# Ledger of designs, part 66: VHH binders against Flagellar brake protein YcgR (ycgR)

Target 1, 263 residues: Flagellar brake protein YcgR (ycgR), of Thauera aminoaromatica (c4kar8)
Amino acid sequence: MAELSTPSPASPAPLDGGRGDELEKFTLRGARQILQLLQDLITHRGLITAHTGGGHSFMTAVLKVDEERGRVVLDPSPDPQANRRALAAPRLTCVTQLDGIRIQFPLVGLGEGQDKGRPALFAPLPAEMLRLQRREFYRLQVPLAHELSCLLKAEDLARKPVEVSARVIDIGAGGVAVVVPTGAAEFVIGGTLPACRLALPDGEPIELDLEVRNLNRQTQRNGTEQLRVGLRFAALPRAADTRIQRYIFKTERALNAKARGGL

## First folded at step 22 (VHH)

Design RA1 (from QA6 with S31N)
Fold by OpenDDE, fold request of step 23:
Structure RA1 (fold): chain B 263 residues (1-263), chain A 121 residues (1-121)
Amino acid sequence: as target 1 above (263 residues)
Amino acid sequence: QVQLVESGGGMVQPGGSLRLSCAASGFPFSNYWMSWVRRAPGKGPEWVSTISDSGGSESYAESVKGRFTISRDNAKNTLYLQMNSLKPEDTALYYCAREFYEDFGPWFDHWGQGTQVTVSS
């Protein structure tokens, strides 16, 4: 009975996706700022997606900020399994928006209890909150007409090398999301796909390494399943980064122009 | 400015049906994955369903699977949720939400004011 070595839980990706220096100016670390932002989320009834790792997430909201105890109170999921996962997770990655601005923050040390007789989740106040105000960190939904693709070098269930052409559905400075047919390859969260090829419209494909970070199953109308895969750029060359940023910027401008009736 | 406006909510008896609509404006609707999220009184929010940009793929929460159907008309910039076999547990404020998928997974960057669905005898 070969002990299937449970892959070591992939270290939680830094909130900054490895762009720590660039994101520092958008990171709130002041206690008052954090408290105010959390209070604003309460006031505006912000819908929060909390990611527990392993491709799992649940919806939550901030119910209360307890300044005296230095904790945030969250709505538990109606799904008990989601709550169990949340409590077992070493870290939650919480993502939401306020006034169209993306907000991301980690929660560590999650516990369960009751608030005013109602089940609740509790965590210490986040040490930092990322508030992205600038478009430079924009995640682009790729237009279908662009037919952006990524050739993934992966393995099948038999560990045989396979190449899968995946449609890119969104792209940012930190990575891409793709869709692939279920069964085309085996994807393992935390695994690296080396020497993949991202096809941009403006030139030759970019060779890059990709890290599998998230998996999500979808069903097509015909009953066929497909997989959304969240991929992080691993060790992206500067030239490649520049090309990706250029593509995003150009595409966004074109979309905005079209929306204004200019094209 | 991105706008999402939900409609079609109301009161219905158990076993009844409703069709929710979400009118989208201010962005290229056909490029985005869209979702429904709901929040029941005294409970946390929960994801209900997601549909791809083209409408070619969809997913559902286990609690609504087989009863709810998400769809979209990209020409009309409208998202729909057909709800059949409604239960009292489906009583909630329903939000239309624009979905992104990043390395950490899905999240919502915009949602509307919601439409109230009440299932009661």
Scores: ipSAE 0.889, ipTM 0.970, lowest interface PAE 0.5, mean pLDDT 91
Fold by ESMFold2, fold request of step 23:
Structure RA1 (fold): chain B 263 residues (1-263), chain A 121 residues (1-121)
Amino acid sequence: as target 1 above (263 residues)
Amino acid sequence: QVQLVESGGGMVQPGGSLRLSCAASGFPFSNYWMSWVRRAPGKGPEWVSTISDSGGSESYAESVKGRFTISRDNAKNTLYLQMNSLKPEDTALYYCAREFYEDFGPWFDHWGQGTQVTVSS
């Protein structure tokens, strides 16, 4: 989407290994069920984001399912570079929604070809599809007024330790997303930031190890650059998880009450 | 119920301008990053632009850089797309989309029905 890749030694195809075994109960593996869900995506003309790794993604849609050959057919991107990245990627992570239900599935073995004389992308049918209700993937979008922050313990280009205070823009059970000025520190996808401090409004800061999962460059109105950094929690203790869940719940209740009181 | 309603589409000549609007309701609009996505006839969807929750940061697809400007008015729960120097290639159905960010990157959990933009001589 608004993604720009940051230099890194390697970025594997996205799959959250810290969530894989927990997500098994939401995973469809039946061939008939997978076919039916893909056909529903065709019928509803779902907008799919396909992630190719390294912070890159493109928009696509399912054009058809070729049941006889066991293949799914996708729209290519209008951006030729996105198509080249997709064809070079070992794995695509496709994400969309259907009636507020998050639909996620991997595609491997992507190739290009023609469908009825139009360029198209082809892949074997996925062996699995995730179907997640809103509650299973919920990420609270943090109100600006909360000024929620996370102190990142990172390194600069000279490999010297630096501390960066970053605004938290969203928070969920698995991690946070933050914004930082470009050049405040060096971030590498797959890198670990130990002993960061998440400042919740109530109580003492939570000490957390964070893993950099995604980088997204943004241009500010004054022409300067900032980064949106996707961070995953490592080894989240139950007490820390409880505090995060309580913050999310309390904030959601306050937002709902304000919406009703303002009517 | 989350609702996104696009408007402001229409027919324009090449080189012309249009301003699209998206009225948001049923959620705290100012807490969300928002995007425009378009779908040209016979082609797949294409991301166009994204704006941050505060409106302080924005990004654009290379094909629209310098011609399109995304903006928002959080007091009015409205997203905008100013489109200048329009080309026939900009002909598409334009969707307003709400973004969620996961560790693998952004995706869209809601979009409107879209507003049609047609650029023809």
Scores: ipSAE 0.765, ipTM 0.918, lowest interface PAE 0.9, mean pLDDT 85
Fold by OpenDDE, look of step 22:
Structure RA1 (fold): chain B 263 residues (1-263), chain A 121 residues (1-121)
Amino acid sequence: as target 1 above (263 residues)
Amino acid sequence: QVQLVESGGGMVQPGGSLRLSCAASGFPFSNYWMSWVRRAPGKGPEWVSTISDSGGSESYAESVKGRFTISRDNAKNTLYLQMNSLKPEDTALYYCAREFYEDFGPWFDHWGQGTQVTVSS
């Protein structure tokens, strides 16, 4: 009778595959800490964005923590399609804030049911929760005046190589968010865009590889569609990282000075 | 400190209109994408609309498309939501939210206390 060794549940993929080691100090793994943080989210009625993959997300909130059953109860989306996607997703990535701290946590094993007669989503308690203060992890909203751009090397619908100049709207240590015209290129989530060029105001463009992580369509006032693309730095040279960090720091300082009436 | 203060909510009959406002302070408003989110009684929160930093791009939930219009005045640090052809289903607490878009997608790092919209005959 060969004891079928139940495959140890695959350790949930790190919240941020590229910086796993650096993020460890900000990652809660203690059951009590996780429970407390979830409870705090309930108390503060935290608005949570749950990412289901494939460029899709929905809004939710933690309704209850069921300690006895070791599960978290979430609000379902008013959109049935979003709920279907959520239930079909191997993993949810939940993101919110509490007291100015970014909170990120994965949920695996999502199910649907009823809580006190109301539709609800259920998941096992997260194994980890990431708490990031802005000082530790900052995403800069790029000022329009900076005209920060990224030249994307992509393919069109015919798989012909194309270069697309994208406006950078958001930048951090881990990646950039950009806006491109719809139809300018075909983007595949999980795909890599090699040898792209990020233009910073302080010098020559930085060559880097980008991974497409998220897509979102927007409509312009003129009726044209734009695509917001979330891109991860797949391979960033150390020198490039330093430049990016310097830019972020300098810009943030300038923005804060301006906000204080100093400029 | 980042502050978002919603206003303009109230009671309206079906088919009526309301204009919500959100006064932003404590951050460079013109640099941020802004969104409206709502939460109806007994339901989960729902994204309603998003507008770009410059106001050049906007998006809407399918449930409000064609009826709601998001806009902003960066000089006044104010976000707006024009709501027309209101339905009972639009009854909710409406939040103004500051949006981030990262590699994994959008999320909100700040939101106000909300303004109540009630659509009832």
Scores: ipSAE 0.818, ipTM 0.958, lowest interface PAE 0.5, mean pLDDT 90
Fold by OpenDDE, fold request of step 23:
Structure RA1 (fold): chain B 263 residues (1-263), chain A 121 residues (1-121)
Amino acid sequence: as target 1 above (263 residues)
Amino acid sequence: QVQLVESGGGMVQPGGSLRLSCAASGFPFSNYWMSWVRRAPGKGPEWVSTISDSGGSESYAESVKGRFTISRDNAKNTLYLQMNSLKPEDTALYYCAREFYEDFGPWFDHWGQGTQVTVSS
């Protein structure tokens, strides 16, 4: 009986997705700045998506900042299962927006309790908050007309190598989101897909290694299931990074121009 | 400027139906996955449903599965939520939200002011 070594729980991905040096200038670490930003989220009733890992997330909001106790109070999910996952998670990745600016922050040490007689979640104040302006936020919803694809080198349930052509639906400097048919391959969160090929409209496909970070099942109208896969660029050559950034920038500019009636 | 405007909310009896609409403007609507999120009084927000950019894929919270149907008309830049067999627990402010999907998963970068749905006898 080969002891299936339970894969060590993948260390929570850093906020920077491996782009630490580039994102440092957008990272707030000052206590006052963090408190102010959290207070602003309260004032504006920001909808926060909290990711627990394993492809799971739930909606929440900041209810209160307790400066004296150094903690943040969050709305629990109406779904008890989501709350259980949250409490079991070593780290939450919280993402939201304020005035069109993307805000991301980690929470560690989540607990449950009551605030003013209502169920609440509690966590120590985040040590850092990433505030990224839209102009600096390089995430693009890929136009359908571009038909971006990524050839994934994966394995099936029998661990046989398979190649899956996946549609790219979202792209950024840190990775891509793709859609694949259910059953086309087996994906393991934290697993690496080596020597994949990202096809951009300009030039030859980019060969790159991808890490599976998120899985989300979707149901088609015909009842067939599809899988959304979040993938991180594990090792991206500088030349490839430049091409990706250029594509994102040009596409975003074109889309904005069209939306304004310019195209 | 990105705008999302929800409509179609109201008061209905248990077992009744409503159809919510969301008018989108200021961005290429057909490029984005869209979602409905709701917030009930005294409760935290809750994801309700998501639809793909093309409308080919959809997902639902377990609490609304089989009762709600999300759809979209990209030519009209409009998102819909058909709600059938409504229950008192469906009482909430319903938001239309634009979805991003990053390596860690989905989140919402824009949402409207919401439309109120009240289910009561």
Scores: ipSAE 0.857, ipTM 0.968, lowest interface PAE 0.5, mean pLDDT 88

Design RA1 (from QA6 with S31N)
Fold by ESMFold2, look of step 22:
Structure RA1 (fold): chain B 263 residues (1-263), chain A 121 residues (1-121)
Amino acid sequence: as target 1 above (263 residues)
Amino acid sequence: QVQLVESGGGMVQPGGSLRLSCAASGFPFSNYWMSWVRRAPGKGPEWVSTISDSGGSESYAESVKGRFTISRDNAKNTLYLQMNSLKPEDTALYYCAREFYEDFGPWFDHWGQGTQVTVSS
C-alpha cells in the first residue's frame, strides 16, 4: 500500500504569499510611511499588477492619495470584466516596483465611483505595505540550460493519480513556478500536492508538499496550451531549504560572473 | 543596471502596421519572460502580451488577439511586437516589461520609458 495519510480539505489560497513571518521585517505599517510610498508610486508612474484571485489580474496605477478621506484612488481597467472581478474580489494583491525594489500591498473594500468626472476605483489606504529590500526573497529565473524539473503528484479530471514532470521556470525560498501542458492534470487553487519531487543538480531529489497558489494559461508555438502553476512549499525541511538557497546563491553568482565577463 | 529601451512607435492610419522593438541590457535577457503593456490617453495601463523565456509560448489580451504578434530574439537581447490592423483604440504609450511569476501570479519589476503609437486619419 502506498504511504497512507489522512486527507484534509485544502484551505482557500491567500493571494499574498506564504512567508509572512519572515516578511514582517520588510513590512511597513506606519501611516506616514505608507502615504509617502504611495505618493512615490504616483510620481514614478508605477505600473501595478492587481491580482483578483483565480489566476486573474489586471494592470492599474495609483491616480492619487486622498489623505483626508483615507483612500487610495486607482485607474480602472479598460476591460470591464477585469473591473467586475476586482469589485467582486475580497481583496486585491497589488505588486509593483520602485527603484528596482518590489512593492506589494493588499487592498480591501474596493469600490467604484468618479474622481473629477473620470471613472475610478477606490479603496481605504492599506494598513501595511511590503518593501522587499533584500534580493534573497526574489525568485531566481532559472536558466533554460539548467533544465530544472519538478515531478508533480497530481490527479486527472477523473480524480485518478497522475505524475507530471514540469519544468521549473523560477525558484525561491517560498516556492516554485512550473509549466505544464493544459489537461495533463487538474489543478485547484488552494489544493495540496503531497510528496512531489524537486530535482536539483546537487543530489537526490527533494520530497516536498506543494500548495497550488495560481494558474496562468499560455499558448505554445505549436498551438497547444500550457499552464504556469504557482506553487508554495507547504512543508519545507531545514535541509531542503538549505539546498534550495545554495542552488539559488550559486546560480546567481554564476550569472553575475557572466555579466561581469562581458558576454 | 537593467535597461529596457522601446522604439519603433509613430503615427499610422487605421488598418496600418507597426513593429515595436525593445532593446534589453544589464541582465540575462533569455532567462526572463517578457511582456508588452500599454497606457492609452485618459485610461489606466493595460497588459497586451507576454512571451516565455525561450520564445516557445505566448499569450495575448483579447483586444489584440489575431492582430498583434509578440516575438523575441535572445541572441540580440531584443523583444518585438508586430502590430497589424491597427485601430484608433490602439493609440497608446507602449512599454516593454520584465516579468516575474510568483505564487500569486505574474508581476513586472522593470519597464522602459515607452514608445508612442498613434493611430489616426
Scores: ipSAE 0.765, ipTM 0.904, lowest interface PAE 1.1, mean pLDDT 86
Fold by ESMFold2, fold request of step 23:
Structure RA1 (fold): chain B 263 residues (1-263), chain A 121 residues (1-121)
Amino acid sequence: as target 1 above (263 residues)
Amino acid sequence: QVQLVESGGGMVQPGGSLRLSCAASGFPFSNYWMSWVRRAPGKGPEWVSTISDSGGSESYAESVKGRFTISRDNAKNTLYLQMNSLKPEDTALYYCAREFYEDFGPWFDHWGQGTQVTVSS
């Protein structure tokens, strides 16, 4: 039976868009580890979100691993436009979970075809996979009652400066996710918003620069829209990091006490 | 531990209605955005609908818009999907999923075992 010479893999795509060094200890690069993890996703019928960039994503699942050809086989989207975006994207960011552990991996070189008569998407096996234990990179889902906000320094459609108060829906060491009324400002993925102000319950707001990483529009039946915006901290000062971690710790403690008290 | 338990599935004729429920436990339900996802026989998963943590914002896949309504009761830790004007193509296993949002966008960190909906005569 043939012993296949492994081709040189393509350069690895980044697993996370700005925290690669911190994540290296959770990154699997061994071929057997990657194959086993992909097989576990198949066995558990993992629900995978594949992000194609520009705020677009689709759901998929790993159908099989073709070890002989060095490929992973995925379900296509039922939406033809999602498939076209995926095939045009230079990189897919695939995210899922196993037993509450975040699994993330990049796919590059996506192609389309058939697998046993079914439509399928194909890509080379990823060169790396992230298994991220949640406690190392805790992200707080911000309670509604806190009304945590971030003042964004952006531009309107006429390119005039505007300030937008955005509700923070989650917060961690690397950034925040916020919601913003559609039309309040124009955001560009990859753009930097300088001198934004994060309002924590204690002390003065923190001034920091934010990078726009993702935009996700939600269209309502009545025509009302909002944006969910993924923002990365640019060069977070030590004092700001300490205050953010203190907020997270105090909030988590309060939520745990409420759960014990039967609230 | 975190649990999501779907119920309310069954067999129904085309044009009929069903209401799905998802009982949540082991986490602060009101802090999370929630979604319904479905998997039809022999097909990959498909996002159906998402509702914000407060219940004030909703979104739907085009295939179900105007027929399905997502809602939640944060006091009872329960998510709902009202499905009207059901079609054979709505036949699927329906999952309740807990959403996380990162800088790259949404993803799901937990889902239930699902409840089967079958639309046929």
Scores: ipSAE 0.768, ipTM 0.921, lowest interface PAE 0.9, mean pLDDT 85

